# VHH binders against q84jc2: the designs that were tried, part 47

Target 1, 232 residues: q84jc2
Amino acid sequence: MSKMRNLVEEKFLEFYESWVIQLELYLHQLLIAHNNNTMSETELRHLISKLTTHHKAYYTAKWAAIREDVLAFFGSVWLNPLENACSWLTGWKPSMVFRMVDRLRKSRVVLVEAQVKKLEELRVKTKFDEQKIEREMERYQVAMADRKMVELARLGCHVGGESVMVVEAAVRGLSMGLEKMVKAADCVRLKTLKGILDILTPPQCVEFLAAAATFQVQLRRWGNRRHYVTHS
Key: E = the ipSAE of ESMFold2; O = the ipSAE of OpenDDE; V2 = 0.75 times the mean of E and O plus 0.25 times the DockQ between their complexes.

## First folded at step 4 (VHH)

Design j58 (framework vhh_7z1x_3)
Fold by ESMFold2-Fast, scan of step 4:
Structure j58 (fold): chain B 232 residues (1-232), chain A 125 residues (1-125)
Amino acid sequence: as target 1 above (232 residues)
Amino acid sequence: QVQLVETGGGLVQPGGSLRLSCTASGFTFSDYAMNWVRQAPGKGLEWLSGISGSGGYTTYADSVKGRFTISRDNAKNTLYLQMNSLQPDDTAVYFCAKEYDLWDEYYTGSDFDYWGQGTQVTVSS
């Protein structure tokens, strides 16, 4: 008996692989821009715009896909096990972004005091929004456990069409709750990303986006099976 | 000011075809997913199809899979729904809907932030 991916998994796998290839091309451009002191502010803003549009394209595709099958995003087949292990509610954990900003502060990037204050305010708000979603997930898990136990008890007492209908209702309820939580989490992700980009200067945005893309690309590479090279 | 204007509805025979259009203004069209939703007489809203901002990803409700095709022309700020093999049960008001703005707005629990006026599709002899 073979196992096959469903239509949503196949379509999103194809989309995601193409999206990652384009991300790697943008990362190359970001690294060139970071090392090129002659690039104009207009050119930097254009590159930053390409990256923000690219990230928006991911979320518009994701939201279309979760409407059809949100469960495909929990343990996604287009992500390797390491990428899946590092996921928080189907994506990156919003507060992780501030760790990357902190690393930038320890490099050659000089943030003025006003930027530091705004980033701290954004960090606090992001943590608060993140905690709200975590509380919703906890409530969902408790309710899901109770619902599943009641459902299992019902199935033990009934056989036939009624059991099928009850199982279908439970699956719909599970999907609807998860869809709302994933959308809320994605909203926090996008608002955190936008907030950081609004606070940073164009050269600082390029450094931040380069760091973010580098980490995402390397995490994927590290998680893939090691390619063996034969040495003569 | 965000506006969505729908055209292309009408009366069609069973087995026939119609192409709906939705022209968008007041936002960067290519940044947002777009959707088609319908409401049959005396029934609730039914989501039919969605398309990502780039057009690279499309989704369909089981009731319309294989019969309807969603597409977009970002240069013209226009969304399309090609409807083939129409059945009497497809009779409904069809709405163009913009996906909620995750970038600039706070999530309110609603999937869509703006809707068109709706266009009537009637499938009968």
Scores: ipSAE 0.319, ipTM 0.705, lowest interface PAE 4.0, mean pLDDT 84

Design j59 (framework vhh_7z1x_3)
Fold by ESMFold2-Fast, scan of step 4:
Structure j59 (fold): chain B 232 residues (1-232), chain A 125 residues (1-125)
Amino acid sequence: as target 1 above (232 residues)
Amino acid sequence: QVQLVETGGGLVQPGGSLRLSCTASGFTFSSYAMNWVRQAPGKGLEWLSGISGSGGYTSYADSVKGRFTISRDNAKNTLYLQMNSLQPDDTAVYFCAKEWDLWSEYFTGSDFDYWGQGTQVTVSS
């Protein structure tokens, strides 16, 4: 029942499993820092830097992998079905992180009015950027139903006298279009994450990152448990 | 207003050297990774090299490894490309390109929000 994995999928699966294990270790450090009110600003900034570097490592590896096979990310074998069901253009939906931010209002670390205003401005911008990418994806899907693409698909099915090279060039063009959109979505993710961290104080950054990592780890655990659940 | 201005292009004979410069304005130069990209006549864009905002990390395309050196002077808001052992196939318009990402060690070689006007490099007799 498992989909056969190509080399890109195998390499990224190995990378991702190690990346998640390290994320869980950083989550442990974030929870200790959050519960310990005695850490210096320098110590908190160092921990936040570890998390931002960890996320950069993910996108560096991802962008190298999508250059080779972007389609590996549209049904990833290293993600369980629940994680895949929650994906928006191969990753988390940028606006979802503002739900983690909303939890800060209920925490012991209170947001000031100026921060609330800046976060709302960022939320609006993030939703606008998401909408732009969704329109580009719709244009891409419409282009796939274009007369030329339909003819190329027909040629691919009935190759008698047709050039295999022409069909291969069209498929490469398709992959390049998807790569561009995935990178655009990842850019919105990174800008949103950076924007939130720039607005928040170091203790608030720790709480935010802990909430985000907890949700990511828990979603993975919930999905991984699915096949052990009884039908009754 | 963001501006990138390339200089240093010209005609050079095979085996020769050129140094390209790109002067940046309108943004915090040291906060962004920078790239060099070229376009040969009738061909697509080819990424050549990237450098982190601090200058601590560099990367090169296989076609230019060992021949080209990327560097930056953050005090002067200037990016450089030292080109050695030039070949006729290096004939192209050379662009400096700014990474969109604010995280200075991050360069992808493919995602740029601003480009310079380009400078022509011709390798011929």
Scores: ipSAE 0.000, ipTM 0.190, lowest interface PAE 12.0, mean pLDDT 81

Design j60 (framework vhh_7z1x_3)
Fold by ESMFold2-Fast, scan of step 4:
Structure j60 (fold): chain B 232 residues (1-232), chain A 125 residues (1-125)
Amino acid sequence: as target 1 above (232 residues)
Amino acid sequence: QVQLVETGGGLVQPGGSLRLSCTASGFTFSSYAMNWVRQAPGKGLEWLSGISGSGSYTSYADSVKGRFTISRDNAKNTLYLQMNSLQPDDTAVYFCAKEYDLWSEYYTGDYFDYWGQGTQVTVSS
């Protein structure tokens, strides 16, 4: 029966499909803004604000959902297999965004020396925060294999009141640990995104957001086709 | 109480080797990543190397990669830094540092929550 989607999975699937459609509409606006070098700074800031609000809405919905069922976000049913294979702790890897930033160095909108230094500092901090979370995941996995947890799992094979309650409490504890880890990873994602947008000018923000949204949308399309070009 | 004690520093000639040790107490040593950080005279802190709780994963700053080796003995609650091919630019106070508990309600975004008192390494002829 685990083949059936639970209510959290169904609700978030519906939310995510709508969220991606809106992301594609914003991407179209970003590409128009990027190609139309005559837009005012006020117009660019308004567009950037729409994208920032859109990403915040995603994390608001995600955190509500993980409070109910964090496991829904590991191997998510609303993501195709390629998207799931590219996930790092239920989402994009924070340091990946610096790949998008690297495009700005060879683009129409060039980075000044002061921006390059601030972005490098942010990159180092982001990589360090990722390593902390990866070590916490290692500790979590080791703790799950702890002798006490193994013994509790054995007790779960004996269907009975007290042993069942002890095992259920342990499973809830494990889920709470994963929820805290996912929230920590999402905090690094949001801090990294905000940090980049704070360093970049509005035209550079538009180009960065367009690159990030393009990659996300294309990854979904490539995975939905389930067709890889092995020779080109 | 968490305590970190570094030993093994001293005066060494260029091209020489030193092995630093850091003895940890007051926490489950194998559950935390450990790091080596240095501060040269008149300069800021420079991160050198990190090792996971299990010892399975290590990382190094470009300035020391290939010359320094980080290791740990979880049975002895001890962290090591083997330093080879020492250069005058390696002159600094060396600190071992315990990784911040990411689950702490008081997490401030800092990388480390506890530091040793440091051990001086001087590379000079």
Scores: ipSAE 0.006, ipTM 0.114, lowest interface PAE 11.2, mean pLDDT 81

Design j7 (framework vhh_7z1x_3)
Fold by ESMFold2-Fast, scan of step 4:
Structure j7 (fold): chain B 232 residues (1-232), chain A 125 residues (1-125)
Amino acid sequence: as target 1 above (232 residues)
Amino acid sequence: QVQLVETGGGLVQPGGSLRLSCTASGFTFSSYVMNWVRQAPGKGLEWLSGISGSGGYTSYADSVKGRFTISRDNAKNTLYLQMNSLQPDDTAVYFCAKEYDLWSEYYTGSSFDYWGQGTQVTVSS
């Protein structure tokens, strides 16, 4: 464990470990539901609700945490290097979930024409929202680089306590801008997830959520195994 | 209709304690981050503390860390702020604020979508 971790990083790491363990338990229930086809629509809706509530718990915890320290989410200590390499603005790239949706076209629960049309409309909208945020992030990164260079010059001129206060003020300003962008990205993620679940039937929702959770859990396991082999 | 109602404010001596409550209605309380925000006389809004929907994660501004404790009772749709070691500079109107809709709205840059009318806290001898 790194002694350089701050209290927010340690606290969210503890939260995230527990959250992932519960996700794996829900994934097991999703796979059972998908494979046996004996569950009623009401039972499937209850399971989907549990997953939805679980994802909401993650995002509400994240949003509480980013108000205190958004920078903890850039290079997160609770994620392994592979998970971090696959991140887009502190989380999954919204348009990537349509790859999971494409799997449903090859399942036994076939999408109807009206669903295909609505999913394509949602995909286009999601890509548009992603591109808008990417342009804002590019502008922010350019401004951030200019600001950091100015602050580095100031640190060369001011030796002592004043240098620390200037750096802290600059970091606070940068953090506020990043917080707004992370929230915008998370809103696109949640709007995309809600949109997909609203379009799909309960059996299709179970299959989609199972595919998404499988990918998330497997990516973590692959990354943890590779990290251990590399650094052991 | 979303409504947030704060109670528990009052006059307290320096070093004293107060517990604020906020009763929520018109939305699924457990699905949203809830926050406490204050405004001192003649000054802008200051965010103090946030709590996740489940209550499993809490966050604090440096100015109140170690002195204030945020909590929630989802069965009662109520948010709390336990304030200890109160200082004269804690004198302000305290607001309960609901976080932006994580599920369906596009984030517009606003910090909160709803907040209450506030409750006055005065720290003075």
Scores: ipSAE 0.307, ipTM 0.706, lowest interface PAE 4.1, mean pLDDT 84

Design j8 (framework vhh_7z1x_3)
Fold by ESMFold2-Fast, scan of step 4:
Structure j8 (fold): chain B 232 residues (1-232), chain A 125 residues (1-125)
Amino acid sequence: as target 1 above (232 residues)
Amino acid sequence: QVQLVETGGGLVQPGGSLRLSCTASGFTFSSYAMNWVRQAPGKGLEWLSGITGSGGYTSYADSVKGRFTISRDNAKNTLYLQMNSLQPDDTAVYFCAKEYDLWSEYYTGSSFDYWGQGTQVTVSS
């Protein structure tokens, strides 16, 4: 038995750990910028650009990895159990970020009515896109119980060379379907993130990105504390 | 404005090696992932390998793992594919493909927005 066939998991684990360390460094910069309120617009735009580039790097690496092994992203070894439990199609649920945006209405930098309207329009579209993907996932899960899949599972109990080829073709089809759904979900995530950043001013973008990064880092820390000894 | 030009294809014997190059222009090369895709006679497109803009992550299709190596030289705006242990089944037109701009308003989850013209690789004795 070997884990050598899971080179994608080992490689992406190394990438992800480095990516999270850099995210924490950016979070510290975002919190300093937000708290001090003394940075120029140019400095804020530069920081926002660093964060968007960082997120683009994540999705670029993720897409390269899922082309090799999309199943590695379902129950990922680089995520703790809490992070995995909170995942929606291998990542954050797009509509969740609007709860973070709602905090901006209570911040030092108040949203103007035009921004509120555009954010509501984006929220409605994001929820619609999520529901569409959720229907596709439900269809995928139902198709797994299809007569053809059930018959292929039975063939696995009475194995032969011909049965192996048919099963391998079916598994390839299943992986391709999952890859398509993950890419669709990531597309909604990227469009939602870009849409919010395009609507917000640079100070508001910093506050939003700080809130998002804080949640991501904190969720990881909460899950990881389970590795510490608990007193009975 | 965006151009991708593949070179390095040709006739090679089974077990031989070839190095493909793709020269890019019209965009900030280091900011985008690049990919190699092939199409064998009478077959569909097959993705082979990808590399992130910085070169920090590479990926490979099962059919080429251990035999092909993707790399890039961002100073020269050039993508490479080192192909070793070539087999007759590797006979195909090889395309260089640019990753879609993930921030584009028109991005719909498609992987590639620009392709080269292709370079022919024929593995035969």
Scores: ipSAE 0.390, ipTM 0.738, lowest interface PAE 3.3, mean pLDDT 85

Design j9 (framework vhh_7z1x_3; at its last look DockQ between E and O 0.01; V2 from the best seeds 0.00; counts 0 for: pae E 17.0 > 2, grease 27.5 > 24.2, SAP .689 > .668, placed apart)
Fold by ESMFold2-Fast, scan of step 4:
Structure j9 (fold): chain B 232 residues (1-232), chain A 125 residues (1-125)
Amino acid sequence: as target 1 above (232 residues)
Amino acid sequence: QVQLVETGGGLVQPGGSLRLSCTASGFTFSSYAMNWVRQAPGKGLEWLSGISSSGGYTSYADSVKGRFTISRDNAKNTLYLQMNSLQPDDTAVYFCAKEYDLWSEYYTGSSFDYWGQGTQVTVSS
């Protein structure tokens, strides 16, 4: 198991580094689009689509990886300690993106009342879904201390084959429970992102995505400065 | 509307190779992860391999690691499984499965939302 865990970590680290490099390239394009009035609405929609596709690529890769080892995502080696400290159920906290939406108040294109109302409705729904997952995680953690789990842990002290098989089945069940919660959290993340993009105009979407990507890239750079490593 | 069609199954000798294909229609293929799953006679479903929407990440079950290779061609809406060093216990119906729609409002606990009809692979002398 530890051998497979190392391979998942190494493989996803390689994937993530390439994914972040491409995110930085898209961020550069978003900043150019935001600063220039030369891009058509069709061109802006195309750029927004590239970012959406890029984020979907991350989550499809993540789901493939957690199928092999969900625990790799609860102390990710491809994330620095600062990024890990800021994680909520293996990723960004959905409600936090509404702080980035607030920056659209400084945009050339001001949010209209209808957009403000829809964004507030989405914020409330996102917070509700987020709290529901937090309650499920709390129940999961409480269940880990349940009498049956304590009994299974004691059974693990036996060296007999039957005891080992029962304990392994229980551990697999626990990992499947975590996988389900991570996937539920990721779906809340993606529907929140989609909801925001559906409400905003193309120029507002570009500004929002630029703000989000800037924060993600800068958080990584701040954390990496503490743990500088030369990759040969 | 969503349709997944597997081809490439058949009878092979132990140690032989087969390449399975799955042609997708009715959805934006390049936006979703794809998987291969099998069901051996009298057994439950076994996940074998998965591939991210871009093809940038692949994953494999221990039973097939090093022997099977998953790939995709998004321009052709086609998923592939290259199977090498086939063993008698690889005899099964092989299914192409679409990953659950990540944009869905509620996650139901199901990993896949659409399946093909399957293609039979038989490994025997």
Scores: ipSAE 0.541, ipTM 0.825, lowest interface PAE 1.9, mean pLDDT 85
Fold by ESMFold2, look of step 5:
Structure j9 (fold): chain B 232 residues (1-232), chain A 125 residues (1-125)
Amino acid sequence: as target 1 above (232 residues)
Amino acid sequence: QVQLVETGGGLVQPGGSLRLSCTASGFTFSSYAMNWVRQAPGKGLEWLSGISSSGGYTSYADSVKGRFTISRDNAKNTLYLQMNSLQPDDTAVYFCAKEYDLWSEYYTGSSFDYWGQGTQVTVSS
């Protein structure tokens, strides 16, 4: 009944579960800071730095893991089916983070017109980068399949041993291309996150990070409730 | 057949200005992002600037930000590059490129789908 997991998937599953627990602890701190408004600017910047460092640690671990097995990040065993269904190139879609920004505009937090203009410029830049990556993914997959199929056909030997090495080389080539595209998507995510945090004031950053963490935690909780199976 | 033709290059003194044009044919120009790229003597290609298909978003390499302005006129199928405060290090052949594909070089051999023949820009005192 259980799917076989490779070693990369087992290691990242353990990492991710711990990472999400720590995110939930930081979310608690973000909510306290947001709801009570008693923290100094220095204290808020320290909390924001913890969240930024936590997100960078995720990408450090992810990029190490995708060097070993990028395919594990497409349909990940550490995510529930709802989380996987919401993924865009192995993560949150960069332009969708602006829904959290739109929440700020509807809340008690006031955005100055200069901030609104800069956020809209960043939104447009983010959408442009997303569309570019989506076109690249489609074009790359077609080009990779065509070139790899020709290479496999040209090397076509139906003698044992060589066929295994050719298949392994083709899979490695595809995986390296996908790693490049996943890293490009992650770079857009990191640039978008940094861009938003640079535009917002520290109290606004806390509210934004709280909204983002809440969405991630709730998506995990809702997905886990609906996908529990009985073993009786 | 896709064609891109760059014009407007020439000799200019340091601190001077030039405006490059790129006329496109053989594809739906308004559907694609466009870019400017240059190649200095003895160097590889350097991406300079890109503009979205609608013109609503632009981006620039740090080396030219604040000095160069990219624009497009979709009715005329023409891409522009306004170049101000030119320095000797800006001396290069400048190419107009259809789409910039940051990741296409893996197994495709090119960062761009198509590019023109280029126009020479020389900045000399």
Scores: ipSAE 0.000, ipTM 0.117, lowest interface PAE 17.0, mean pLDDT 76
Fold by OpenDDE, look of step 5:
Order: C-alpha cells, then sequence, then structure tokens
Structure j9 (fold): chain B 232 residues (1-232), chain A 125 residues (1-125)
C-alpha cells in the first residue's frame, strides 16, 4: 500500500538519506582507523568527534521535526520494516549498545577492571532509565483509550463534527506526551553513548563506534534487500 | 542571544590573500569548536575548515588545504581564516559556524547550530 507522506516525513526522509550516506563515509574512516595502529590519539579523538557530531546532528534534526509531527517518527517511513522492528521509542534501545561492548571484550579489546565496573554501573543505570520511560509511555498509551474515545471507536470514525474534534484533541494530547517521551528516550541514548565513550580509550571508542555504525548500516542493507523502500 | 559576525571579505585578484574574522557573542566561545563554510553562487554549502574549542586541533577540506589557515583567539572571541593563493573558484559567501557541542574538548565537525550572516569574497581579475 502506498502511504501519503506529509511534509515532515518527506523532509526528514531526505535528511536521513543524506545522513546515512555520511555515516557510511565515517564508517569507512573508522574502519581504516581501527586497522591503522599508527594513528595518533589526537587523530582518533578527532574522528570520534566527527561521529559524535554527526549523531548530534541527527537528534537536532529529529527534535525539530518532532515538534512539528512526532507521530511521523512512529511510522518512520524512512526506515525499512527491519529497522522499524528493532526500534525502541523511535530509535535504538540504549541497553543494546552494551551487547556491542560485550562483544568487544570478547575480541581484541582488553578492558581493565575499572572500565568493566564503570560499564556495569552504566548498564544498570541505563536499564533503570529505560524502564522508567517505558512505564510513562504506557501511561500515555493507556490514557488514549478513555471512555469517550472508546465510545467513538465503537460508533466509527467517519463522522465529522464534534466527534472529530474530540479525536483530534485526544491525538494532540497523546502527541504531546509522545514528544516528551521520545525526547526522554533520546536523552538516555545520548547519555549512554557518552557514558560508554567516556569509559573507553580512544582506540576502543573507534572500535566501538565502528561496530555500532556497521551494525546500523548492515541492518539497513539487510532490511532493504528484504523490503524495497520507496524513496521520494 | 548567539551572534556571529563575519568580516574581512572583499574583492581580490587571483593569487591574492584575505583574512576573514568572525566575532562571536552570546555564548562561551572557548567552549565550542568553530568552523568556516562557504556557499558559491548556485552551489550548496561547502565545509572548509574546523578548529577545536582550545585550538589544539584543526582540520581542512582538500579544496583549501595548504592555502587556508584557521585560527582563533578565545580571549577576543574571534575566529580567523587566513586565505592565501585565492582562485576564482573561491568566490563565495563565507560563513562562520558554531559547532553543536555537548561532548567534546577536541571537536571539529559538521553539525552547526548557529551561523553568521556571511561575508562576500570575490576573486576576479
Amino acid sequence: as target 1 above (232 residues)
Amino acid sequence: QVQLVETGGGLVQPGGSLRLSCTASGFTFSSYAMNWVRQAPGKGLEWLSGISSSGGYTSYADSVKGRFTISRDNAKNTLYLQMNSLQPDDTAVYFCAKEYDLWSEYYTGSSFDYWGQGTQVTVSS
């Protein structure tokens, strides 16, 4: 089925396509850096900075778009079904990145005890924050099904006038809540990412970011092979 | 309110030099990486150079590497771009751009939250 895209969807789709292209370029640089042991710490930090800056740009754009239409991000027409299936509150689930860190530990990356301890603390905190957000999200979702909305659902939604107004009001209320929750989730993502990067050494950061970017890019590629995404 | 004001643009002959300045206000200048970008007529924005908050790290686009030099004076809240060996292709509006910095002591990037009004640079015989 063809979906009519609104202006927010169209604009963000365009943005995201460009953003992903740039991410792939950075991924290439990360991989080079990872395989090049001669890069200085300064160079590595610079590369890390590029990646973090790139992600910040995404959230800047996202938050601007969310102010206009947060619901667009719960459909996310710029993502394929596989990407959407892996999404938590319109993005990656923060706790997921610890799995990536664990993978690094099993590879060539040696984490000192102090790092391991800090990562564990961060993991626990992240999990707690996720759960808090999920509970609040549930509250908004459940609240949508108030008595009046249930009655309207029973009668059907093809009637104009007051019924439409009530539905729109309810949707607006939900949207405001959703915007808050999405922002909260994004904050947890950013905090988690920052936390990890603060714990890891620059070489470890590069490896981590390379792994994360690889996963993101590959997930998109895998999904696109299974489901053709229509781009504007 | 964040303000960025570019100055130093003008008309110059090929092979000539210019020094652009960007005066910043409304934020802690020394805490943010700064960048120069340009826009030529009919073209998109092109990133030219970035400098970390402390000035300890600089980066350049290939198009200007070896010819342009970015620097900053945090005490004066001023960003500079020394442009040497200017060519007609360098004709553009040049903008100072503030990095969106939540994270870094050594930042240069491509994410900007504030821009100046720009200064016109024209390289012509």
Scores: ipSAE 0.007, ipTM 0.249, lowest interface PAE 9.7, mean pLDDT 87
ESMFold2 (binder alone), look of step 5: mean pLDDT 81; pTM 0.821

Design k1 (framework vhh_ozoralizumab_d1)
Fold by ESMFold2-Fast, scan of step 4:
Structure k1 (fold): chain B 232 residues (1-232), chain A 127 residues (1-127)
Amino acid sequence: as target 1 above (232 residues)
Amino acid sequence: EVQLVESGGGLVQPGGSLRLSCAASGFTFDDYAMYWVRQAPGKGLEWVSEISYSGSYIKYPDSVKGRFTISRDNAKNTLYLQMNSLRPEDTAVYYCAKWGSLYREFLTYGPSYFDYRGQGTLVTVSS
């Protein structure tokens, strides 16, 4: 229902604005920690745990919201057009985070050979998982374009209880299919993030999380600035 | 199938030492942080030690700091706990544990925060 859709959008918009503000505060802490060589491993792990919990809160809220209205996440009102243009199945493309990892190779926090090997293996696995989901998306789109579905959609406007019931069942099936694909993509995101954090030392985790948060915050600022410039 | 098999427990006098071992299988051992946790008779589960996937980062609670040493051999898929200066209060079943997947950590699946614990090994410190 449109009323349910509006409520989901309003709730997630409110959540996301607060979540981004808190991410910027955590980014500030990550940058201080990265530039301060005096923090203990315990202090660094505590900060990493704060970021992990923050991302957990995001996926908890997202999964609750997509159960109610998965379509709200395709062309989201809480994201600017640049953020939406950079989305892959309602979020960041998992393989993209390896660009943040590549920055670690060129930083003062040196990766050992065993870490480099494990990160490359994880990168390959992540790309494979992405391709699997992209094939699932293709199958979904082909099913949507099937003559049977097109005919069913056309019949949805015709008077007759049986046709209405069949169309409603099909639409529910389509929404469930999208929800499953979004959750599958989120699982690849979470597995990729965990894999990277498990391979990296706490100082390297801080640098990685700082790079990722910086990119997310800057992408939002660039998109928002573009709006003001084009309407100036 | 993930399996954790603890060994090395036994009866020891106060001030004595024991070395616990945990043989891990069914997962890529050197991709995970590992933990020792214990449960004393009639008490809840208590965290004893933590070690990163590489062995570079280690943490202990004050109750065992300076007495216990956690270590790992990634080539042998084995976790160790060297226990020195044992006290009657250390009497417990000791479990080798692996933290949950990112999915469980990020999304919360219930009251237990360890994916897997072994059967445990009993350590009794008494005269």
Scores: ipSAE 0.000, ipTM 0.114, lowest interface PAE 15.5, mean pLDDT 78

Design k10 (framework vhh_6qgx_2)
Fold by ESMFold2-Fast, scan of step 4:
Structure k10 (fold): chain B 232 residues (1-232), chain A 127 residues (1-127)
Amino acid sequence: as target 1 above (232 residues)
Amino acid sequence: QVQLVESGGGLVQAGGSLRLSCAASGFTFSDYYMAWFRRAPGKEREFVAAITSSGYSTFYTDSVKGRFTISRDHAKNTVSLQMNSLRPEDTAVYYCAAGRDLFWSGTYLSESEYDYWGQGTRVTVSA
């Protein structure tokens, strides 16, 4: 009588756990590089490339999975409740990554004026792209309130097995629109990440990626830790 | 043992003032965001006010801005909520909460971001 998740969710859970373990290993390398200052530009570029490839692998796996079941990414079983509560359209909110960028202004690696200007231009563009997607999500939510969806929900309540197939067809249709929105959000994430890395020097990229990975790993640990705390 | 103990609740007439206090123990107080939430009869818990781990920044819900002041004392491990110009609509059970400082905006509004919660203290404002 246990409620089991589907095969897509099980496969992505296994993928994600392995992906996070590898991210922690890369974080160790980033922290060593940041604290060391003896690495060559070639060595730093190679490390940055490993992180970039790792993030691209995540989106490749994600897009394959959402094509099969996009709803698995809303309230994901591979994320703890804290990670899920902090999600914006199934992932990190692109503009929030600029908090990691702001930390660079106080680090050992100084940003030049031209970089600061380009980063602010990118921040404004990223926020604009976010707002465009948020408007599309609002339109999707209005479509959910459409008469046809209300009618299908009523049919599901009053008719047995036949209504299940009608509801499933409606969910599949809506999933295609939701998949497009999630991919659009992921494209903004990837453009933002690429834009930041293109503006920064290799040492600055290492510091930025270390900050981002630290936040992601710690957020997961904080959320997991909550289950072991007694509330009085 | 982690503990948050609220005090200072009670009965007060509209236009009056109350000061709520929350004593924290069993964790590193200076590393945590502190907040006050409230739950009115028949309603869900809502955010009231928060103060950063450093004490430098404070956040308030619109309905209490200018009337309520949140503060913290690191030496005493306490967070306080000074409530002025109280209204009948402020009648609720007030809860103290502690959460980790996170790098992104809006986390202080989410109940799920708070690791520790107090038992609550009742505030009743007569018309």
Scores: ipSAE 0.000, ipTM 0.096, lowest interface PAE 17.2, mean pLDDT 79

